# VH-VL binders against TSET complex member tstD (tstD), part 19

Target 1, 154 residues: TSET complex member tstD (tstD), of Dictyostelium discoideum (Social amoeba) (c0hlf1)
Amino acid sequence: MINSLLITNNNGNIVFSKYYSNINDEKQSEYEKLLYQFTKDEWVNSKNEKHLVTEFSGYITVFTNVGDLMLFLCGSEEMDELALSDVFFPIIESLKDICKKKGVTEQNFIEQIPKFILYLDEIIQRGHLDQVQLESIQNYSSLKHDQPIKKDNV
Short names: E, the ipSAE of ESMFold2; O, the ipSAE of OpenDDE; V2, 0.75 times the mean of E and O plus 0.25 times the DockQ between their complexes.

## First folded at step 8 (VH-VL; framework fv_oberotatug)

Design q22 (from q11 with light chain S34A S91Y; at its last look DockQ between E and O 0.39; V2 from the best seeds 0.00; counts 0 for: pae E 4.4 > 2)
Fold by ESMFold2, look of step 8:
Structure q22 (fold): chain C 154 residues (1-154), chain A 123 residues (1-123), chain B 107 residues (1-107)
Amino acid sequence: as target 1 above (154 residues)
Amino acid sequence: EVQLVESGGGLVKPGGSLRLSCAASGFTFSYAWMSWVRQAPGKGLEWVGRIRSKTDGGTTDYAAPVQGRFTISRDDSKNTLYLQMNSLKTEDTAVYYCTTGRYYSRWYLFDYWGQGTLVTVSS
Amino acid sequence: DVQMTQSPSSLSASVGDRVTITCRASQSISNYLAWYQQRPGKAPNLLIYAASSLQSGVPSRFSGSGSGTDFTLTISTLQPEDFATYYCQQYYSTPRTFGQGTKVEIK
């Protein structure tokens, strides 16, 4: 499951954040500061990477630059990099699509946040529905010994 | 373009109730977190509470002086924020503002304010 | 709760003066600090966020600084329209809290 999405400018100021758990404002603020500070220097040494991955606070986080923004996607303890990437890349493409004509900048993104939220909600809701559906298929397969089942993932 | 218009203020006796409304336009109300901030006459600003967008769980948070007495709600179909105030006290006398931010993830900030509506609680 | 303490409570100044207003938080709030201006009879408006970032449309004579617990708003060359009350506000934690305000008056 996805814990959070954070988008900052290159100074680490919050441009957008979304949390998928009940977390208080102080914890959100501290997480946002610490994540940026932990990751800000790693990109300097990782030329030509498509995205970076780290373990932060026991959870896997994938992060990258898009235009003059930094994006961070934190997964639950059960998420690996491949599963996170399946969610992360559609989010990145959505960001590029909403800013395409003007470029991905802080100003242009802020103007498009309402549209971005619609894209984001669909991506995350699809991931949740797919996870629930996968669990239902696994439960059903437990009734039929050793039958293969094809699974869908995001 | 953003416009917030409060209404429903007036005179009420201690122990009474009053409901404030805030009509919103010029932004996507259903994705915005909304807050109430009050200011007693001649005094400073005091945060009253907040309601999250429904997409972020629709939950509320309140300042301690109003917890249990005030209820924030929203009607996204009418682009309207509400403040139900019960068990009013004289210290609740204030101009009440509704507020929101122009960056949706910045509901902690108050970029847009209405002009306020006065609530007077007195015997 | 985070208490925000402003100083001074009021000051008198002339057009052209440099004025400085301070705000202290009871605990670290990183840079989650905003400044608001409220002109007489009007609703407040946001001047500065993230301790030092100017809101769009705010004149460059306004500046903010600080991090952690100590913050400063500076007006480098006071103008007639700057006579107002100024509030700091933390947005690090809930509840959101404001300083008591600083009234800037004409000398």
Scores: ipSAE 0.326, ipTM 0.738, lowest interface PAE 4.4, mean pLDDT 83
Fold by OpenDDE, look of step 8:
Structure q22 (fold): chain C 154 residues (1-154), chain A 123 residues (1-123), chain B 107 residues (1-107)
Amino acid sequence: as target 1 above (154 residues)
Amino acid sequence: EVQLVESGGGLVKPGGSLRLSCAASGFTFSYAWMSWVRQAPGKGLEWVGRIRSKTDGGTTDYAAPVQGRFTISRDDSKNTLYLQMNSLKTEDTAVYYCTTGRYYSRWYLFDYWGQGTLVTVSS
Amino acid sequence: DVQMTQSPSSLSASVGDRVTITCRASQSISNYLAWYQQRPGKAPNLLIYAASSLQSGVPSRFSGSGSGTDFTLTISTLQPEDFATYYCQQYYSTPRTFGQGTKVEIK
């Protein structure tokens, strides 16, 4: 089972978070803080979209950089590196797809987060992998697409 | 354009009940976590509670002072957030704001606010 | 619960002044701190998040710093529209808690 997906900027600030387990906010915050500290030295120097793997807090964590963002996918013990990679791949493809016009930057991603959530919901259902193919993700998510939140309109 | 419009505020006696509504537009409401924040006259801001999106379980959290008395709910088909307030106390007198953050990016934060609606609890 | 304490509760300043407001948390909250501005009769506006990240659309004269328990909001050159009340808020844990506010008044 997938436990969490975290996306950070280059400074380690959370840009996006999704938890599939039932943990309180404090534990989430602490986990995020410690995860950043634990992995910082490794991913700061690895900006070539390599999939890095580590065990953190009893969970297997796969993480990689995409553009200006760092992605962390955490799974339970029954999920090995390969299983996590199977989930990680469509997530990365989705991220690239939604940002294909302007590139994968923090600012561009933030503007596309609503669409990303739609894609993510097709990929992961209740903590389990569902859709894998980008075309399928796009087709199903397009039916659910609605007005995004625009900061400039407030 | 993101809009949050609160309604339902008014004068109520201690022990009474009131239901606030927040009409949302300009964003995909069903994916948004929503919160209520209140501000007593001339005082600071106080978090009241939140409700998660249905995809995230639709669960709620409340501040201790309102726990057991207030209920947050939502109707995604109407893009509306609700705050049911029961057993109202004088200290519940405040402007109540409907708030939301960006999708899973700043749902901890309050990026967008309504204009607020005043609730006055007085004998 | 995490208690947030702002200092000062109020201050008087003139246009062009440098203004500094501090916020202290009762326990470490890492960088999970936001700053809000509230003008009279208006809803609050988010200024800073993650302790030091400027919200889009916010003037660059606003800046935030700090981590752990001690945080600072700085207005480098106070403008007429900056006279307002400012609040810090932690989102490290639930319940979310705010500082008591700092009112910036005209000298």
Scores: ipSAE 0.645, ipTM 0.879, lowest interface PAE 0.8, mean pLDDT 90
ESMFold2 (binder alone), look of step 8: mean pLDDT 91; pTM 0.935

Design q23 (from q11 with heavy chain L109Y, light chain A50Y; at its last look DockQ between E and O 0.49; V2 from the best seeds 0.00; counts 0 for: pae O 3.0 > 2)
Fold by OpenDDE, look of step 8:
Structure q23 (fold): chain C 154 residues (1-154), chain A 123 residues (1-123), chain B 107 residues (1-107)
Amino acid sequence: as target 1 above (154 residues)
Amino acid sequence: EVQLVESGGGLVKPGGSLRLSCAASGFTFSYAWMSWVRQAPGKGLEWVGRIRSKTDGGTTDYAAPVQGRFTISRDDSKNTLYLQMNSLKTEDTAVYYCTTGRYYSRWYYFDYWGQGTLVTVSS
Amino acid sequence: DVQMTQSPSSLSASVGDRVTITCRASQSISNYLSWYQQRPGKAPNLLIYYASSLQSGVPSRFSGSGSGTDFTLTISTLQPEDFATYYCQQSYSTPRTFGQGTKVEIK
């Protein structure tokens, strides 16, 4: 079962998080903090969207860079690297698809997060892989482009 | 443009009930986690509770002082957030703000606020 | 619960001054700290998130620093519109908690 999907910027700040297990906020925060510290040296120098694999906090974790974002997918002990990769691929393709007009940047991704959530829900159902093909993900999502949350700040 | 507009505030006696509403616009409400934050007159900010998006289970969390008395709900078809307040106490007197943030699965900060609505609990 | 303590509770400053406000958490909260500005009769506005990230639209004279338990909000050159109350807030754990606030007043 998939435990979590985390997306960070180059500074390690969380841009998106999805947890499929019932853990409290403190445990999530601690996990995120430790994950960043544990993987920083590896993904800071990552190139070519290479999939990196590590065992962290009892989970197999696959992580890679896409544009200026870093993605982390964590699975439970019954999952292996291959199984996680099968899930990771459609997620990455979805990310690229929703950002295809402006590119995969933190700002552009944030504007497309609602759509990403819908795609993700098609890919992962109750912590398990469901849809894999981008076309299927798109068809099942059947949504309009969402407007980004914007306001004039001081 | 994101807009949050609270309503329903007013004067109520201790032990009474009141229902606040927050009308949201300018963003996809159904995907957003929503929160209530209150501020007693001349005092600081206090988190009241939150409600997750339907896709994240629609579950709620509350601060200890309001646990069991307050209920947060939402109507996504109306882009409206609610705060049902029962068994009101004098210490519940405050301006109540509805807030939202970026489309995160976990809410890290509050970057959008309504103007607030005043609730006064007094005998 | 995580307690947030700001210092000072109030300060007097003049336009052009450098202003520093501190916030201490009762336990480590990593960088899950935000700063808000609240003008009288208005709702709070987010200034800084993740301890040091500047919110879009916020002037660059505002900056945040710190990690773990000790955090700082700095206004490099105080402007007339900056006289307000400032709050820190942790998002490390639930319940979310705020500092008691720091009122920046005109000297």
Scores: ipSAE 0.725, ipTM 0.906, lowest interface PAE 0.8, mean pLDDT 91
Fold by ESMFold2, look of step 9:
Structure q23 (fold): chain C 154 residues (1-154), chain A 123 residues (1-123), chain B 107 residues (1-107)
Amino acid sequence: as target 1 above (154 residues)
Amino acid sequence: EVQLVESGGGLVKPGGSLRLSCAASGFTFSYAWMSWVRQAPGKGLEWVGRIRSKTDGGTTDYAAPVQGRFTISRDDSKNTLYLQMNSLKTEDTAVYYCTTGRYYSRWYYFDYWGQGTLVTVSS
Amino acid sequence: DVQMTQSPSSLSASVGDRVTITCRASQSISNYLSWYQQRPGKAPNLLIYYASSLQSGVPSRFSGSGSGTDFTLTISTLQPEDFATYYCQQSYSTPRTFGQGTKVEIK
């Protein structure tokens, strides 16, 4: 069970947020501020798919950067680091897939958020999907949505 | 290009009802959170309420002055947002704006606005 | 609810003037503050989000600053199209709330 996913730019400003728990906007805003403040000094270590881990309010959060975005996945009760990483990795791969060779930037991601939501909802709703099932979701998406950009497929 | 077009405004007697519509295009409406903001003549902006996307639970939040009298709903098959206004009062007289943003999540600001539709509540 | 108080309520200025508008929140809202411009008879337009980020297409003479409870919108060299009403809005909590507005008028 996942509590939230946050994606920020390098200034800590929210680019995308998804909350699966029933907390009000004020609590969400407070959490977003505190999480960035507690993690900003550790970003030197969040490179090349290295996941960093922190504990905030008794819940484990895994975080990393991808391109110029910062990603935070917060687990629910009794969710351990390994379980979180099993969800976090497919989310990161989905983000890279929708941005492709244009690069993972704030502008490119914003343009692709509808596709990201489709991938994210399947990953979270069905728990921790295998790579094979993630590939099936991707194939389904391409059949029902716009085709990939041709100049990225050389 | 994002377009938001409000309709359904007009003159209504106190205690009456009116339904506003907002036709949306140029974005994935079904994933978007949508809001209503109003402005009484010569006055400032006032947030009325919002509706989440269905993937985020489809629930609504309202400002206190309209709680229990106004209902926000959506029809994703028609890309249309609705505001049902019941038990209208003269203080509900305002231009009503449909608003959204480009992040498809909890809106931290509103970068898309419709032209507004005027609701006048008077005898 | 978070109350947003703008100052001044109105001001008169000439083209080329530097204009400063302030907004105060009744509690800390971090940088969850946006600024809107509304020309007479028109819908509002977003100028600034996250307190200091300039919306695409907005001239660089507009800038925002502040965090916590105190925020400022600055127009460095006022232009004829800038005579309008300006609103701040907090997105820290629900309900979303706006300042009462600041009308910028020609001297």
Scores: ipSAE 0.761, ipTM 0.881, lowest interface PAE 1.0, mean pLDDT 85
ESMFold2, look of step 8: ipSAE 0.750; ipTM 0.874
ESMFold2 (binder alone), look of step 8: mean pLDDT 91; pTM 0.934
ESMFold2 (binder alone), look of step 9: mean pLDDT 91; pTM 0.933
OpenDDE, look of step 9: ipSAE 0.271; ipTM 0.797

## First folded at step 9 (VH-VL; framework fv_oberotatug)

Design q24 (from q23 with light chain S34N; at its last look DockQ between E and O 0.41; V2 from the best seeds 0.00; counts 0 for: pae O 2.5 > 2)
Fold by ESMFold2, look of step 9:
Structure q24 (fold): chain C 154 residues (1-154), chain A 123 residues (1-123), chain B 107 residues (1-107)
Amino acid sequence: as target 1 above (154 residues)
Amino acid sequence: EVQLVESGGGLVKPGGSLRLSCAASGFTFSYAWMSWVRQAPGKGLEWVGRIRSKTDGGTTDYAAPVQGRFTISRDDSKNTLYLQMNSLKTEDTAVYYCTTGRYYSRWYYFDYWGQGTLVTVSS
Amino acid sequence: DVQMTQSPSSLSASVGDRVTITCRASQSISNYLNWYQQRPGKAPNLLIYYASSLQSGVPSRFSGSGSGTDFTLTISTLQPEDFATYYCQQSYSTPRTFGQGTKVEIK
C-alpha cells in the first residue's frame, strides 16, 4: 500500500502532503526533513521528469520533478519500485492534466488542489479495492483446504 | 473567499457544558483538517485540538489541558465544525477561534481564522 | 511538547524603527515555524510560514529567518499599523505550540 505522497516547491517546503500510515506529526516532519536532505543533490539530475528511487527505513520512495514542483511517493514494505511506479505515473499525469493550460507551477497547483484530491482519491481507492479483492481470494483458498496445497498441483 | 464564523459562546458555571459551532464557506470543507485555538483574556494563543478529514480517518488530537473533557466533531453535510466542552473550569475562559489552512492536507500553518466566540466560565 | 520562547515580551518603538523579535524552540523544528500578527480586538493573521516565506498580501517590510531552534521576525521600517502582538508557532509536532507573544507598542 501507499504510505505517503509529498509535493514540495523548489525550496523543499511542503505544498501538499497526504499520509496513509499511522505516524505522528513529529515522525512525519522528521521524514520530510530527511527526504529533502537526502534528495536535494539529486535535483540537478532530474530535469527531465525521470523517476528516481531512494530507500528510507526499508521503504521505497520514488520521486521526480514536474515543472517547479517535486513529487515523492513512499510505498509500504510490500511494494517494490515497479508497483510503486504504477501508482506514481497516474498521479503525475493527473497533476499535468489539472495544470495543463498554465503549466505546472506552485500557484496553479494550489488553486487546483481540490480537483487534484479527487484524482488522487480515485487512484488510491482503485489500488485499495484491487488489494482487498486479492486478499479475499487468498483467504478463501486458504480456509477451504484442510491440508497444505501441494507445490506440484497449484 | 474563505470564511469561518464561530458561535455558541456565553456564560457557563464551572462543571457545566457548552457546544461551539464554526460555519465554514469558500473551500471544500470535507477535505480540510480543522482546528480550534483559544486565547484567555489578556493572554497568548493556545492550540486546543484538531480533527482530520473523513478521508484521513476523521480522528482527533487534543492538547493535554482539555483531553477527556472536550470533543471535536464535524458535519460535512452542513460545512460545520463543533467543539463540545464538558466539565468546564474557570481556566477554560477564553475566546475560541476556528482555524484551517489551504492545501487540504496536514496543516503546516493556520492561514484562515474566524472572528472568535467568547466563553466565560464563572460562578 | 515543543516549548516556544519569544523575546522580548514587549517593546516600545517609534514609526520608522527596525524591530527584531526572536523565537527559540526547545528542540529542533527544522523550518516548521510560522509568525502571526494580532491587532487589538482582532483575530490573528499569518505573516510568515516555513520560517521565511511571506504570506500573500503581507508587506515586504516583514521578513523571517532561522532554522533549527532560533528564529527571527524583522520589521525593517515600522509603520503605524504594525503596533500589535506577534506570535511564533511551531508545526513540527503535535500539539501545535505558540510563543508567549511579543507586544509592540508605540513609544
Scores: ipSAE 0.679, ipTM 0.839, lowest interface PAE 1.4, mean pLDDT 84
Fold by OpenDDE, look of step 9:
Structure q24 (fold): chain C 154 residues (1-154), chain A 123 residues (1-123), chain B 107 residues (1-107)
Amino acid sequence: as target 1 above (154 residues)
Amino acid sequence: EVQLVESGGGLVKPGGSLRLSCAASGFTFSYAWMSWVRQAPGKGLEWVGRIRSKTDGGTTDYAAPVQGRFTISRDDSKNTLYLQMNSLKTEDTAVYYCTTGRYYSRWYYFDYWGQGTLVTVSS
Amino acid sequence: DVQMTQSPSSLSASVGDRVTITCRASQSISNYLNWYQQRPGKAPNLLIYYASSLQSGVPSRFSGSGSGTDFTLTISTLQPEDFATYYCQQSYSTPRTFGQGTKVEIK
């Protein structure tokens, strides 16, 4: 099953995280820290949406750059690279779709996160791949009357 | 505009109970993690606990001082967060803030805060 | 629990001054450190997250630095509205913990 999806900016700061297992904050933070350290030198090689694969902490991890963001998808041992790629594709397509108007930047993604969450919930259910086609993801997602969290100026 | 409005604060005797509410608006409440943070008069900030979104399991975590006495819950249909406080102690006297983070975070930080509601526990 | 210690507890400064506040964690928290500002009678406001990321709407005179155990909040040019209490907060582990606060007062 899918373990986690992490999205970072170019500085390695986590912009989005989703875990499909029950681990505490400390373990998650430690995992994220170590994953960052383990993969940071390879990030430059993930440009142009090239998929990179590594094994980290017992998880197969597929990661790539999309715009100003880095995406990390981690799966359990029963998930091979191909299986993860099958999940990674609709996630990337969803990210591109929600940001299609302004491009995939950190700022633009943040504004579209509520929609991304809806899409992600259609793609992955209970740690398993469900919807794959973008059109299906769009159709099953319910974004009606949803509003993003936006901070007012201080 | 994101708004968090706490209510339910007041004066209560030690051993008593009180339920706080936090009405949320301006965002999709059901996808948000919610937390309570309190501040005793003239003191610093203290994390009370949190509740995850339903999509993230809806589980709760509490600070040790309130563990077993306080219960955090939510009604997504009403966009409302609750803090049930039982067996109140004098040291629970504080302004209680409801807070929320961004949808995408594991509650890494508290983006939004309510105005707070004062709870006074005194004999 | 991760203990957060701020320094100083209070300081006096004038408008235009450079102000530096430090925060130390009892253990490494990587970059999971946030800074908040609380004006008298108001709720806290997020200033910096992930040690160095500026929250939207926050003036650029605020900056954060550090990683691991030692962190710094800097106000490059103190403004009248900056007189407040500042808190660091770790989001590395549960429970979330705050520093004791630093009160920035007018000299």
Scores: ipSAE 0.247, ipTM 0.776, lowest interface PAE 2.5, mean pLDDT 88
ESMFold2 (binder alone), look of step 9: mean pLDDT 92; pTM 0.938

Design q25 (from q23 with heavy chain S105L; at its last look DockQ between E and O 0.46; V2 from the best seeds 0.59)
Fold by ESMFold2, look of step 9:
Structure q25 (fold): chain C 154 residues (1-154), chain A 123 residues (1-123), chain B 107 residues (1-107)
Amino acid sequence: as target 1 above (154 residues)
Amino acid sequence: EVQLVESGGGLVKPGGSLRLSCAASGFTFSYAWMSWVRQAPGKGLEWVGRIRSKTDGGTTDYAAPVQGRFTISRDDSKNTLYLQMNSLKTEDTAVYYCTTGRYYLRWYYFDYWGQGTLVTVSS
Amino acid sequence: DVQMTQSPSSLSASVGDRVTITCRASQSISNYLSWYQQRPGKAPNLLIYYASSLQSGVPSRFSGSGSGTDFTLTISTLQPEDFATYYCQQSYSTPRTFGQGTKVEIK
């Protein structure tokens, strides 16, 4: 299960946030502050989409740099890094797909947030993983299809 | 171009009710968190409350002075935000602004403001 | 609730003056602070977000600084259109709260 997705610019300012857990605004803001404080010196090491990991209160957060943005995915409970990477990769590819013509920049991403939300909702539904192929996500967002998009059933 | 237009203000007696509307355009309204902010004549700004997007649960939060008396709702099919104001008090006299933020989901600051609608509560 | 206290509540200044307005939060709010300008009879307009980031289209004479509890808005060379009321606002917690305002008047 996924607790949150955060996307920041290079200054650490929040560009997009989605919380799936039931924590109040103050706790969310505190997490965002601590995340920046504890990871900012490592952001250089996340270049070339290297995944880095940090941990808060037993929850693992994976993060990486994509273009001008930093992405942070926090898992729930004792969700491990491999499970988080399975979710993180499609999210990163979705971001790159919606921004590809103009590149991954803060302004281009902001203009594409409505489309990004559709990709994200397909990948993550209310904090639960929806295991879909990247091609299925792209087809859903760009064109109606006469065959249903297949999902991994639990 | 983002546009927010409030309507429905007017004169009402204490204990009365009034419903305000805010027509929105130029952004994906259904993904946005929306807020009401008010300003009593000659006074400062006061946050009234907020409604989350449907994708974030559609829940509301209110400032203490209006809790239980005001209800924020939205109609995403009409791109319209509402404020139902019941049991009005003279202290509720203010210009009411409809507001939203730049990044659609979690609001951090007020990018866009309507021009406001005046509510006067007096005998 | 986070209380936001602005100082001064009003000031008189001339075109060309340097103006500073302070805002203090009753608890740490990180950099979750914004500044707004409100001209008479108009809706507020965002100047600065995240304490120090200048909103697009806002003149460079405006700047913001601070983190935690103490924040400052500076107008380096006051212009005629800058005579207005200024508000800070925290977005760290709910309810969102504004400072009481600082009225900048000509004289």
Scores: ipSAE 0.620, ipTM 0.816, lowest interface PAE 1.8, mean pLDDT 85
Fold by OpenDDE, look of step 9:
Parts: sequence; C-alpha cells; structure tokens
Structure q25 (fold): chain C 154 residues (1-154), chain A 123 residues (1-123), chain B 107 residues (1-107)
Amino acid sequence: as target 1 above (154 residues)
Amino acid sequence: EVQLVESGGGLVKPGGSLRLSCAASGFTFSYAWMSWVRQAPGKGLEWVGRIRSKTDGGTTDYAAPVQGRFTISRDDSKNTLYLQMNSLKTEDTAVYYCTTGRYYLRWYYFDYWGQGTLVTVSS
Amino acid sequence: DVQMTQSPSSLSASVGDRVTITCRASQSISNYLSWYQQRPGKAPNLLIYYASSLQSGVPSRFSGSGSGTDFTLTISTLQPEDFATYYCQQSYSTPRTFGQGTKVEIK
C-alpha cells in the first residue's frame, strides 16, 4: 500500500504531506528530514519531470520535479516501481490540472491545496489506488466544493 | 476570511467541568487539523492538544498535563471544535485559543488563531 | 519532550534598532521551528515558519535563520508596532512546545 505523499519546495521545505499509516510526529519529521538529505543531490538534478526511484528506509520511493515542487511517493515493500508509478502519474496530472491557470509553483499550489486534496482522495483511498483517469478525478471532485484556508493580509 | 471564535469560557471550581467550543468559518473545516493552545495569565503559550481531520483518522493528541482529563472532539457538520475539560485544576486557568494550520502540513504551525476564551479555575 | 529556550527573556530597544532573539532546542528539530508575535491582549501571529520562511503578510524586516538546535529571529529595523512578545515553537515532535517568550519593550 501507499505509505506517504510528500511535496516540497526547492529548499526542501514540505509544502504538503499525506500519510496513510499511523506514525508519530517525531518519526515523520525524522523520516522527512532524512529523505530530504538522502535525495537532495538527486533533487537538484531532477528536471523535466523525470521519475527517479530509490529505496529509502525500507520503502520504495518515487520522486520527481514538477515546476518548482518536488513530489515523493512512498510505498510499502509489496509495491514495486511500476505500481508506484501508476499512482504517481494521476497525482502529477492532478497537480498540473489544478495549477494550469498560473503554473505549478509553490505559491499557486498552496492556493489550490483544497482542490488537490479532493483530487488526491479520489486517486488514493485507504492507501490504495482508486481513480486513475483525470476526467474521472475531476468529475468526482467537482461534486464537492472546498474552500481554501486563506488569511487576510494586514 | 478565516475565522475562529472560541466560546464557553468562564469561572469554575476545582474539580469541575467545562466545555469550550470553537466555531470555524472561511475554510473547509472537515479537512483541517485543529488544535488548542492555552496561555495562563502573564505566562507563555502552552500546547494543549490536537485533533486530526477525519480523513487523516480523526485521532487526538494531548499534552501530558491534560491527558486523561481533557478531550478534544469535532463536529464537522457544525464546523465546530470542542474541548471538554474535566477535573479542572487551578493551573488550568488560562486563555484558551483555537488554532489551525494549512491543509495537510503535518508540522502544523499555527497560522490561524481565535481571540481566545478565558477559563478561570478558582475555589 | 523537546525543550525550547529563548534568549533573552526580555529586552529594551528603540525604534530603528536591530533586534535579535535566539531560540535553542534541547535536541535537533531540523527546520521545524516557527516564530510568533503576540501583542498585548491579542492572539499570537505567525511570523516565520520552517525556521526561515516568511509568513504571508509579514513585513520583510522580520527574518529567521538557523537549523538543528539554534535559531534566530531578527528584526532589522524595529518599528513601533513591533513591541510585543515573541515565541518560538517546535513542530518536530509531539507535544508541541514553545519557548518561554521574549518581551521586546520600548527603551
């Protein structure tokens, strides 16, 4: 099953995280920190949305760059690279779709996170791949309206 | 506009109970992790606990001083966060803030705060 | 629990001054450190997250630095509205913990 999805900016700061297993905050933080350190060199070289694969902490991890974001998808041992790629593709397509107006940037993505959550929930259910087609994801997600958490600037 | 409005504060005797509410608006409440942070008069900030979104399991975590006495819950249909406080102690006297962060940021820095509600525990 | 220690507990400064506040964690928290400003009678406001990221709407005179155990909040040119209490907070582990606060007072 899928373990986690992490999205970071170019500095390695996590912009979005979703875990499908129950681990405590410290373990998560440590994992994220180590993952960044482990992949940071390859991170810099990750361009053109090329999928990279590594094994980290006993999990297969697929990661790629989209715009100014990095995406990390981690699966359990029973998931191979192909299986993860099947999940990773609709996630990437969803990210591109929700950011299609302004481009895939950290700022734009943050504004679209509520919509991304809807898409992601259609793609992954209970740690397993469900919807794959973007059109289906869009259709099911459109039935739900989500409001962004935005603080007014003073 | 994001708004968090706490209510339910007041004066209570030691050993008593009180339930705080936090009415949320301006965002999709059901997707948000929510937290309580308190501040004793003239003192610093103290994390009380949190509740995850239902999609993230809806689980709760508490600070040790309130563990077993306080219960955090939520009603997503009402966009309301609750803090049930039992067996109150004088040291629980504080302004209680309802807080939330950005969606699905597990580190959950508190970028949105209510104005707080005062709880006074005194004999 | 991760203990957060701020220094100093209080300081006096004048408008236009450069102000530096430090926060030390009892263990490494990577960059999971945030800074808050609290004015009297008000709720805290997030200033900095991830140790150095400026919260939207926060003036650029605020900056954060550090990683691991030692962190710094800097106000390059103190303004009248900056007289307040500042808190650091770690989000590395549960429970979340705050520094004891630093009160910035007018000289």
Scores: ipSAE 0.634, ipTM 0.887, lowest interface PAE 1.0, mean pLDDT 91
ESMFold2 (binder alone), look of step 9: mean pLDDT 90; pTM 0.925

